# Designs tried in a protein design chat: VHH binders against Type II methyltransferase M.MthZI (mthZIM). Part 2

Target 1, 355 residues: Type II methyltransferase M.MthZI (mthZIM), of Methanothermobacter thermautotrophicus (Methanobacterium thermoformicicum) (p29568)
Amino acid sequence: MKTTHRIYFKNSADMNELKDKSINLVVTSPPYPMVEIWDRLFSELNPKIEETLIDEEDGLRSYNLMHEELEKVWHEVDRVTAPGGVVIINIGDATRKIGKKFQLYPNHVRTIDFFFDRGYQVLPFIIWRKQSNKPTKFMGSGMLPPNAYVTHEHEYILIFRKEGPRQFKTEEERKLRRESAYFWEERNQWFSDVWTDLTGVSQRLNHKNLRKRAAAYPFELAYRLINMYSIMGDWVLDPFLGTGTTMIAAACAGRNSIGYELDHNFKDLIESRINETLKLSNEIVMRRINDHIEFIREKNGKYYSENYKFKVTTRQEQDIRLYYPRTYKKIKNNEFEFFYQEVNPKKERQSKLNI

## First folded at step 1 (VHH)

Design b07 (framework vhh_nb_b201)
Fold by ESMFold2-Fast, scan of step 1:
Structure b07 (fold): chain B 355 residues (1-355), chain A 120 residues (1-120)
Amino acid sequence: as target 1 above (355 residues)
Amino acid sequence: QVQLQESGGGLVQAGGSLRLSCAASGNIFSDYAMGWYRQAPGKEREFVATISEGGSTYYADSVKGRFTISRDNAKNTVYLQMNSLKPEDTAVYYCAAEFYDEWGYDYDYWGQGTQVTVSS
C-alpha cells in the first residue's frame, strides 16, 4: 500500500489543482471569525474587515465579512467534494467584546447555513467539550444575576454529506470498505455526539511565530473522523492545513491527503512532523490493537479475525486490516509518498515483553 | 506588560554546553507558553523549543536529544539547556512568551536576544 500527500502553500479560495468531484472527505478547522488571533489574517484577505472591526467597532458586519472570506473556500470545497462525500468542519464560536458590547458570535450557525442551503444533508454533529488547562475568570458579573455569562467550553464538529450515502458497487470496493472497518468498542466511543475525552489545550507548539489556533485541533480528533468517514485509499482534503494534523492523521490511517496553507511558516514544521510520525506511527496502530485485545478478553467475542487471530464482537470486524507508514519519499517539494507495513500484534507484544 | 530578558549566551567550543535563561517580569508567568527561537546571520528566525503552561515540551528536529527546555514558575524563568553544541547552532537566541486572556486575546512578547557562538 502507498499513499500520496500534497501541500499547497496558497489561498484555498482557489483550489485549481483539484478536479470537480475528486475528494471523498474534507476534515478541517478554519481560522475562527471574530477570534482575535485571526483578525490580521482576515484583514489581509479583505482590508474592509479592519475598518469595520477596529475603526467602526461593528462586530456584526465584521463577522459577516469574515464568513464571506471563508465561504470562498467553502464554494471550492463544494466543487471538489464527490457525491457521497463528507465535509467535516471543526469550528468554535467566538466570545468577544467589541466597543461596549460583549457577545458570542455563532460561527457554527453560519457554517451550517452555507452547506444546508447548498443541499447538503446535515448529519448529527458532535459537541466537543475541551479539557482546558487555562485559568478562566468568571465572565460578566460573577455571582450576581442577571449579567453573568456561562463559560464557553465547547466547539462543534459539523458533519455534512453530499447528495446521499456513498455506494460501493464493486467487490473490490466492498472488500476495501470491510478492511477499513473500526472495532465495535471504537464505534461506541467515536460515534457519541458529545466528545469529552480529548484535550482542547495544545501542549505542543512547534513553529517559528509561536502561533496557536483558537481551537486546538488534536491528532486524535482528525484520526477518529478520518476512520469514521472514509475508507483506506480515499483522498482527504484540509483547506486550512496549519501544522499538518489532518495530513499526518490521514497518513497514519492509510488515506491520501491534500492540504492548503496560506502561511509558509508552517512548511518546516509539517516536514518535521512527517519525520517524527514515522518513528511513532506503529505505536498508534498497536494501541488500537492492544486496546481491542484488552476489551475482548472481558467480553467474549462471537466472531474471529483470521488476519490477527483474535476474537471480535461483530461479523463486520473480521476483515479489519491495520497498517502504519514505515517509510516515505519526497517526490516533489510539496509531495510525499508513504509506504506501509501491516501490524503484527504478536511481534509487538513480544518486543514489549523483551524489554 | 511582560518584559523578557535572556542571559547565558557566549562563546563555546563544539561539543560544549550552555544554559540559557529567560527571566519574565510584569504579568503572570505561569499562564504563558514559553519558547526559544534562533536567528543565524543571513537566515530567517527558526523555532528551537517550546514548553506549554502545563509543562509539555516540543523540540525542532535539529536539536531534539541535545537541548532541553524547562521552566521555574516560582522564579518566572524559562531555561534552555544546550548540550553537544555544533557550529551550526551559532545564532542569536530569542525567548518568546504567549498568553491568552479571558476574552480570547493573545499577547506575544519577545526578548532582546542573546548571542551563542560555537567554534569548530
Scores: ipSAE 0.000, ipTM 0.107, lowest interface PAE 22.6, mean pLDDT 82

Design b08 (framework vhh_nb_b201)
Fold by ESMFold2-Fast, scan of step 1:
Structure b08 (fold): chain B 355 residues (1-355), chain A 121 residues (1-121)
Amino acid sequence: as target 1 above (355 residues)
Amino acid sequence: QVQLQESGGGLVQAGGSLRLSCAASGFTFSNYAMGWYRQAPGKEREFVATITRGGSTYYADSVKGRFTISRDNAKNTVYLQMNSLKPEDTAVYYCAAGRTYWSGSYLTQYWGQGTQVTVSS
């Protein structure tokens, strides 16, 4: 098995490197309109935004202009997404006071409107509730009604599907789909519409330094979404790649990827993260296997995995095959190839018992 | 300052055609859904057609197959091509601009002044 990963250091408002209808999954977290840290980036894309941020009484003009910049990217995402393809956007709303007006800027609504207007099906989406330290400063008039404001503690993982459900027309595709399945207990954990266990700390990776390098959403979030909405060998696109979280998660899941990033300085950081992740890639997959073995020990599943010599809950799980990237090659300055090894639970379990 | 200005109304014989235009200013036209509504004498204002920012079109059952809504983002204009007109189509036609929301609702924020369409039997 081999996967290919390409990075383009340019504005994703133009993705001319990608053919129409060539992408099966988009997973991304864009810069959030009206969140102050992104003001400079949006103003560099459109200088009019800086003017409206200074002069605008309630920020609606700035909000509209920022979303116009994102929508240039969403037009490209629509062009490249294949029928049956899924677009997943992690986006937060912004609370902000401009002039005398405090309000929430509903970024998720504008994003939903874009894809809904273009004929996408909005699938049940996920509320991602982040654990935060309790604020030391309250918004509004403190303890006095009615001018106090609730805290904003969640983001959205919006899920859009193009045209209809993906079809698998060949036996080879159907076999690959079965091999890309997840465990019954993983489905029960991942397919909740509220995620509270991904609070910026992931116990699955058990590596603090790797987590801190992810400036965007956590690795585990991208890894789950990729496993939920694609099959091995699919092409995953992230038009706002940042530090490479989507690319690295795709590689760990046996998927190809393409990323776009404006900041050329991320190249060395991404390669560093690849090297660190390769040291943990076996651990990621073995954690899934060990969690399954512990789960099934209590449950006494009705079906059997011949591949791994353990019981499973459903017939569909019998054909699961799990791979991890063993090595990689830098093919060009912007292109990487990953090479895989299938897990061997007997070998890995014996190694654990001896160490 | 948002402004919607309709034109193209008039008197036409049953079976005839009219093309209504609505020129928009004061907002980013391409970011809004545009629509047409009508109000017949003694009746409430009713939906006729809408076109989303992405180009999807929706029609009232009474006009489906006869009317076509379109937009030109370069000219900030929305059109309603009305064919096979019937006396029952007689009404003041209003241009509207608004946002669509995930709930499937269309929130009409801005209205034009209206243009009279009269279809004689």
Scores: ipSAE 0.000, ipTM 0.131, lowest interface PAE 21.1, mean pLDDT 82

Design b09 (framework vhh_nb_b201)
Fold by ESMFold2-Fast, scan of step 1:
Structure b09 (fold): chain B 355 residues (1-355), chain A 121 residues (1-121)
Amino acid sequence: as target 1 above (355 residues)
Amino acid sequence: QVQLQESGGGLVQAGGSLRLSCAASGSTFSDYEMGWYRQAPGKEREFVATIYSEGSTYYADSVKGRFTISRDNAKNTVYLQMNSLKPEDTAVYYCAAVYPEDFYLDSHDYWGQGTQVTVSS
């Protein structure tokens, strides 16, 4: 097994490297309109934004102009997404005071409206409540009614499907789909519409000079979504790649990826993270296996995995195959190939006992 | 789970050098991304440099070519070698430890107490 990963250091408002209808899954967290850390990025894309924020103090116009920049990327996402493909956008709303006006800027609504208007099916989406997020400051009058404001403690993981359910027309595709299945207990955890078990990545260290999306987008979030909405060998796109979390999660899940990142300074960081992740990629898959073995031991499994010699809850789990990237090769300055080892639960346990 | 203590700050003339040290206590130091941050009075805290568990480094543009971050996993210590110091480098310097973001179910951020660096013109 081999996966291919490409990174383009350019504005994803133009993804000419990608042909129409070639992408099965988009997983991304864009710069959030009206969140102050992103003001410079948006103003560099459109200088009118700085004028509306600073000179005019027009928050609503700034919000609209920022979303117009994101929508250039969403137009490209729409072009490249295949029928049956899924677009997943992690986005937070912003609370901000511009001039005398304080309000929430509903980024998720504008994002939903874009895809809904273009005929996408809006699937039940996920509210991601970050357990570790503490209010930075009191909003409005603090403890005094009625001019105090609620703290915004959640983000959205918006899920859009193009045209309708994906069809699997070949026997090879149907086989890969079965092998890409998740465990029953994973399904019951992952397909909740409220996620409270994933803490945001460190926002303190990556708050300045490293992009906020890198700090807000945990590996496990991307890894779950990739396993939920694609099959092994699919192409996963992240038009706002940052430090490479989506690409690394795709590689760990046996999927190909393409990422776009405007800031060339992320190149060495992404390569560093590839090397770091490769050392621990076996542990990710072994944790899934060990969690399953522990789960099924206390529960009566009705079916059997012939490949791994353990019981499973449903028939669909019998064909699961789990791979981890063991090595990678840099093919070009912007292209990597990962090579895989299938997990062997008995051999891995025997290795640990021998050490 | 990791406790950090900075040292090596002080007063130095513009163009001079200082080496900051950050000693970590606790478990799994070698697994952590280690970084340096600074905060001048009336300014927000800003990123300076980071070093990953495997030894790769990343620097803020303002210090690139002048500062060098390094780590000694055997001594549980991270260093910041600061050369060609400028008055605008005057700040309290903080050591920080972050669990690698690639493996988060939970965030593990640890901060030191800070050490003052003053660069005279």
Scores: ipSAE 0.000, ipTM 0.133, lowest interface PAE 20.3, mean pLDDT 83

Design b10 (framework vhh_nb_b201)
Fold by ESMFold2-Fast, scan of step 1:
Structure b10 (fold): chain B 355 residues (1-355), chain A 121 residues (1-121)
Amino acid sequence: as target 1 above (355 residues)
Amino acid sequence: QVQLQESGGGLVQAGGSLRLSCAASGFTFSSYGMGWYRQAPGKEREFVATISSGGNTYYADSVKGRFTISRDNAKNTVYLQMNSLKPEDTAVYYCAAHLGYYQSWDTYDYWGQGTQVTVSS
């Protein structure tokens, strides 16, 4: 098995490198309109935005112009997404006072409206509740009604499907779909419409571990979504690639990927993260295997995996195959190929017991 | 190893000024965006100001016109000039280095240990 990964350091408002209907899954988190940290980026994309943030009485014009910039990217996403393909956008709403008005800017609503108006099916989506162990803030008039405001503590993982359910027309595709299945207990965890398990930092961890956990949150989220909405060998697109988390998660899941990133400074960091991930890639699939073995021990599963010689809960899980990237090759400055090894649970477990 | 070291904090009267410095090492400073964040007692860290590798600056609404962020690439240092300080500016101020713009859920950043700023009325 081999996957291909390409990075384009350019604005994803133009993805001319990609053919129409060539992408199976989009997983991305764009810059959030009206969140102050992103003002610089949006103003660089459209200088009129900086003028509206200074000169306008409220933020509505800024909000609209920022979304117009994102919608240039969403037009390209629509063009490249194949029928049956899924578009997943993690987006937060913004609370902000501009001029005389404090309000929530409902970024998720405008994002839903864009895809819904283009005939996409809006699938049940996920509320991702981020929690910190920091003391609560009060917004508005504290203890005094009516000018006290609810704290906004979640983001949305919006899920859109193009045209309708994906069809698997060949025996090869149907086999690959079965091999790309997830465990019953993973399905029960991942297909909840509320995610809270990707939050919470232990107060007992040191600073080094805290940084590692913070970096892992987007990886685990992307990894779940890729396993939920694509099969091995599919093409995953992230038009706002950043440090490469979606690409790295796709590689760990046996999917191809394409990413767009405006900042060339990420090139060396992404390559460094590839090298670091390869050293730990086996641990990702072994964690899934070990969690399954622990789960099934108590449940006495009805079916059997001939591939891994363990019990499973459903017939559909019998054909699961798990691979991890062992090596990679840089083909061009912007293109990488990953080469895979299938996990061997017995060999891996024996190694751990011996150490 | 990447390190960010803040300095210049202290006690100041309302209406006064302070200049914070952040000395960076272990990375190509000129290629990174630099920012200042603050955390008041009992609150989460909030954005204060940022400066891009190209020198473009952006500020939180609460500090616009009072604070100025700048950088000296020859010294690998970012500065925050704070004027017209208010009691509500009291916080621990943190220096951060971040790589680009498209990272709302994929934030890869480096943080300093922080420097205390106390503004008395």
Scores: ipSAE 0.000, ipTM 0.404, lowest interface PAE 11.7, mean pLDDT 82

Design b11 (framework vhh_nb_b201)
Fold by ESMFold2-Fast, scan of step 1:
Structure b11 (fold): chain B 355 residues (1-355), chain A 121 residues (1-121)
Amino acid sequence: as target 1 above (355 residues)
Amino acid sequence: QVQLQESGGGLVQAGGSLRLSCAASGFIFSDYWMGWYRQAPGKEREFVATITSGGDTYYADSVKGRFTISRDNAKNTVYLQMNSLKPEDTAVYYCAAPRYEYFSPDSYTYWGQGTQVTVSS
């Protein structure tokens, strides 16, 4: 088994490298409009934003202009997404005071409107309530009504499907679909519309300048979504690649990927993360297996995985095959190929810390 | 209403052969995986074989090379050809069909009433 991964260091408002209807899954977290850390990026894309935001103190117009920049990317996402394909966007709303007005800027609403207006099915989406050990600050007038504000503690994982459910017309594709299945207990955890078990990423980037772009979602979030909404061998697109989380998660899940990133300074960081993740890729898959063995021990599953010699809850789980990337090759300056080993649960479980 | 009806069980000598059939009705048979499970006295129901909608087959290690699962979509029937039978193959054999093939991993499965297979030494 082999997967291909390409990175383009350019604005994803132009993805001419990708053919129409060539992508099965988009997983991304864009820069969030009206979140202060992204002001500079949006202003560099459109200088009117700085004038509107700083000089005129017009929050609504700034919000609209920032979303117009994102929508250039969403038009390209729409063009490249295949029928039956899924677009997943992790996005937070922004709370901010501009001039004399404090309000929430509902980024998720405008994002939903874009895809809904273009005929996408809006699927039940996920509220991600980030775990944090950091104390929350009160907003507004403390203990005194009515001028106090509720705490903003969640982001949205929006899920859009193009044209309808994906069809699997070949025996090869149906076989890959079965092998790409998830465990029953994973399904029950992952397909909840509220996620409270994932901690936001603590980011220590080597370069101070890159920390300003540190709104990366965790590996686990990307990994779950890729396993939920694609099959092995699919192409996963991230038009806002950043530090490479979606690409690395796709590689760990046996999917190909394409990423776009405006800042070329992320290149060395992404390659460093690939090397670190390869050291842990076996442990990622073994975590899934160990969690399954723990779950099934007391449940006395009714079906059996002949491939891995353990019980499973459903017949769909019998064909699960789990691979991890063992090595990679840099084919071009912007292109990598990953090579895989299938997990051996008995041997890997005894040696999970060694590779 | 989904119905699965097994037939073909019976008494057979060790080394002999039997062919089980399962007639299915009440659903679009060609869209479903079909399988065979067995339950010996005092034991849990265990997997024997499954055949996908596309015809791919998977077997328990204990029966590989001896048993063959097949399907006839025109007749809405799944078969289990059992060769080189052993006394330890003695069990009630159940035909099984999931209610939802895709995206419903929670054991929504229809079961037949079972057919007894007894292998004498």
Scores: ipSAE 0.000, ipTM 0.105, lowest interface PAE 20.9, mean pLDDT 82

Design b12 (framework vhh_nb_b201)
Fold by ESMFold2-Fast, scan of step 1:
Structure b12 (fold): chain B 355 residues (1-355), chain A 124 residues (1-124)
Amino acid sequence: as target 1 above (355 residues)
Amino acid sequence: QVQLQESGGGLVQAGGSLRLSCAASGRTFSSYAMGWYRQAPGKEREFVATISWGGSTYYADSVKGRFTISRDNAKNTVYLQMNSLKPEDTAVYYCAADSRGYSYLPTSEEYDYWGQGTQVTVSS
């Protein structure tokens, strides 16, 4: 088994490298309109934004102009997404005071409107309440009504499906789909419409150079979504690749990927993260297996996995096959191939015990 | 959910050794990634070492070859063996836990739970 991963350091408003209807899954977190850390990026894409935001203090106009820049990317996402494909966008709303006016800028609404207007099915989406140790700040007049504001503690994971349910027409495709299944207990955890167990993470960090921190989406978020909405060998796109989380998660899940990123400074960080994650890739799969073994011991399973010699809850889980990337090759400056090993949980546990 | 308690800090001469221990609250420790961070007076908190739930280890370049991180899941404890200590190793050492276990990143923002810290002072 082999997967291919490509990175294009350019504006994803033009994804001419990608053919129409070539992508099975999009997983991304764009820069959030009206969140201050992204002001410079949006203003570089359209200088009118700096004028409306700073000089005119016009929050609504700034919000609209920022979304117009994102919508150039969403037009490309629409073009490249195959029928039956899924588009997943993690996006937060912004609370911000512009001039003397405080309000929420509802980024998720504008994003939903874009895909809904283009005929996508809006699937039940996830509210992601980030686990955080930060002190809660009171907004507005503290204890005094009516000018106090509720705290804003969540983001959205919006899920859009193009045209209708994906069809699997060949026995080979149906077999690969079965092998790409998740455990019953994983399904029950992952398909909740409220996620409270994942924390936000830094976007531009490495162990040699600790950088200024900003909230980012974690590997676990991307890994869950990829397992939920694609099968092994599918092509996953992230038009706002950043530190490479979606690409790394796709590789760990046995999926191909394509990423776009404006900032060339992420190049070395992405490769560093690939190397660090590769050292842990077997442990990701072993953790899933060990969690399953513990779960099924407590809850008597009625079916059996011949592949791994353990009980499972449902018949569909019998054909699960778990792979991890063992090594990778840099094929070009912007292209990587990952090579896989199927997990052998009995032998891997024995090897660790012996040393 | 998880409480972390460090121990084993103290005063040591340059070239000496110390072993730090971090005891964690019981039930889910074996699925956690565990890390050590340190903060010297007037400096930012820096990464020292981490161990994943499966036993993979990572070290800051400044401590590689001198420090060893290990874990004992039966005792719900993570250890940091510090050898060939230098005055620049002087800091408060913090134990940290990441409940995701397999999602290791070598940065403090990835860890969910932190101990109170233990002081290590290395005399020149």
Scores: ipSAE 0.006, ipTM 0.417, lowest interface PAE 9.7, mean pLDDT 83

Design g01 (framework vhh_8ghr_2)
Fold by ESMFold2-Fast, scan of step 1:
Structure g01 (fold): chain B 355 residues (1-355), chain A 121 residues (1-121)
Amino acid sequence: as target 1 above (355 residues)
Amino acid sequence: EVQLVESGGGLVQPGGSLRLSCAASGFTFSSSYAIGWVRRAPGKGEELVARISPSGGSTSYADSVKGRFTISADISKNTAYLQMNSLRVEDTAVYYCARYDSYWGYAFDYWGQGTLVTVSS
């Protein structure tokens, strides 16, 4: 088993490196319109935004202009996504006062409208309430109605499907789909429409400018979504790659990936993260297996995995196969290949017991 | 609100030992977070030397420190430790305690200020 990962340091409003209908899954978190940390980035993409936002104090027009920049990327996402493919966008809404007007800027609505208008099916999506969201201050007039405002503490993981359910027409595809299955207890955790168990990312980086731009979603979020909405060997795209979380999660899950990042300063950080991940990659799949063994001990599973010699809850889990990246090679500038080892839980558990 | 505070660094002779401590506040080590020790030495760049998953008790070490360093955590004190034995001149570095962004994470979301370890004759 081998996966390929490519990084392009350019604006994803033009993804000419990618052919039409070549991508199976998009997982991304764009810069959020009207969230102050992204003002500079949007203004660099379109100077009219700075004029509208700062000089004219027109929040609604600024919001529209920022979304027009994102929609250039969404047009490319639409072009490259294959029929049956899924587009997943993690996005937060913004609360902000521009001039005299305080309001919510509903980024998720504009994003839904784009894909809905393009004929995508909007699937049940996830409200991500970050564990770090415990406000110590109130917005507006404190305890006095009516000029107090609720604290906005969640983001949206929006899920769009192109054309209809993916078809698996060959025996090879159907076998790979079965091997890409998840455990019953993982399904019960991951397919909730409210996620409260994941903490938002707040990064401390070596470069101040890099840190200011690197408000990224966590590895676990990307890893779950990739396992939920793709199969091993699929191509995963992140048009706003940032620190490389989607690419690293895809590699850990046995999927290929392509990422776009406007800021070349992220190159060394992404390569460093690849090296760190590789050294600890076995722990990711071993934790899934150890959690399963602990769960099934209490549950008394009725079916059996011949692959791993343990009980499972359902018949569909019998064909699960888990791999971890063992080594990688940099084969071209910004292109990597990962090579895999299938997990052996009996050998791994015995080694830990002997130590 | 999340803070990691290192202590225990200092000057030590080759072959000596030091124990670094990382006191955490704003979260608990019994949660889904892994903790790592990262060092930055002159000319080498940043190196992850040790990692612990508190919930699973799994530990990992860089080849350069394997057999000499031991990472541990005291859940009741909410403190992680790095026991450094048989120290070498090349272990001289600023050591950072860092929290992984999640259970599966390999990005760090919080870092301590760092503590200097100098190994000299």
Scores: ipSAE 0.000, ipTM 0.241, lowest interface PAE 15.7, mean pLDDT 83

Design g02 (framework vhh_8ghr_2)
Fold by ESMFold2-Fast, scan of step 1:
Structure g02 (fold): chain B 355 residues (1-355), chain A 122 residues (1-122)
Amino acid sequence: as target 1 above (355 residues)
Amino acid sequence: EVQLVESGGGLVQPGGSLRLSCAASGFTFSDYYAIGWVRRAPGKGEELVARIYPSSGYTSYADSVKGRFTISADISKNTAYLQMNSLRVEDTAVYYCARGYYEGWPYEFDYWGQGTLVTVSS
């Protein structure tokens, strides 16, 4: 097993490197309109945005212009997404005071409207409530009604499907789909419409420096979504790649990927992160196996995995096959190939020391 | 930097009990890591005594210590423990806390503590 990963350091409003209907899954977190840290990026894309924000203090016009920039990318996403493909966008709304006006800018609504108007099915989506300590700031008039405002502690993981359910027409595709299945207990955890167990930054301590600069969403979020909405060997696209979270999660899940990123300075950070992740990639799969073994001891599963010699809850889980990337090759300056090893639970559980 | 610091070793009589602690820093027990206890006795090779995956609570033990030793972890304190009961002369060794991959895959630990000596006299 091999996967290919390509990074293009350019504006994803033009993805001419990608053929129409070539992408199976999009997982991305764009810059959020009206969230102040992104003002400079949007103003560089369209200088009128800075004029409306700073000179005119026109929040609504600024909001509309920022979304017009994102929609150039969504037009390309629509072009490249295959029938049956899924587009997943993690996006937060913005609360902001411009001039004398405080309001929420509902980024998720504008994003839903784009895909809904394009004929996509809006699937049940996820509210991601980030893990946080107590709020450090209160908005509005503090403890005094009615001008006190609720805290904004969640983002949306919006899920859109193109045309209809994906068809698996060949015997080979149907077999690969079965091998790409998730465990029953993973389904029970992942397919909740509220996620409360993930923080807003990578949970891997070895990546502290990368998290400081571009912690958009955590590895585990991307990893779950890729396993939920694609099969091994699929092509996953992230038009706002940043530090490479989607690409690295795709590689860990046995999927190919393509990423776009405006800032070429992320190249060295992404390569460093690839090297660090390869040291942990087998443990990601081992954690899934360990969690399954613990779960099934109490559950007394009805079915059996011949591949791994353990019980499972459902018939569909019998053909699960788990792989992890062991090595990679840099094929071009911005193109990587990952090579895989299938897990062997019997050898994995042996108490051997390599000292 | 990743560091593991052991404590709790010492001299005990046969049949006695001892509790070892391993304080971890530079990573969290909620990450994708296993914590193991490896011992090295004079004139013998190294032996993996016990391992825990803190995120799930899954544990495994060498046959030589099953029923006598218990490994545990406190995620909030980022500390792992080895409770050693019914100690035998053969348990005399330096005990190392180590971070590694789940239950021997790969069969390597990437960070080790300094070790703590356990002596079972007589």
Scores: ipSAE 0.000, ipTM 0.146, lowest interface PAE 18.7, mean pLDDT 82

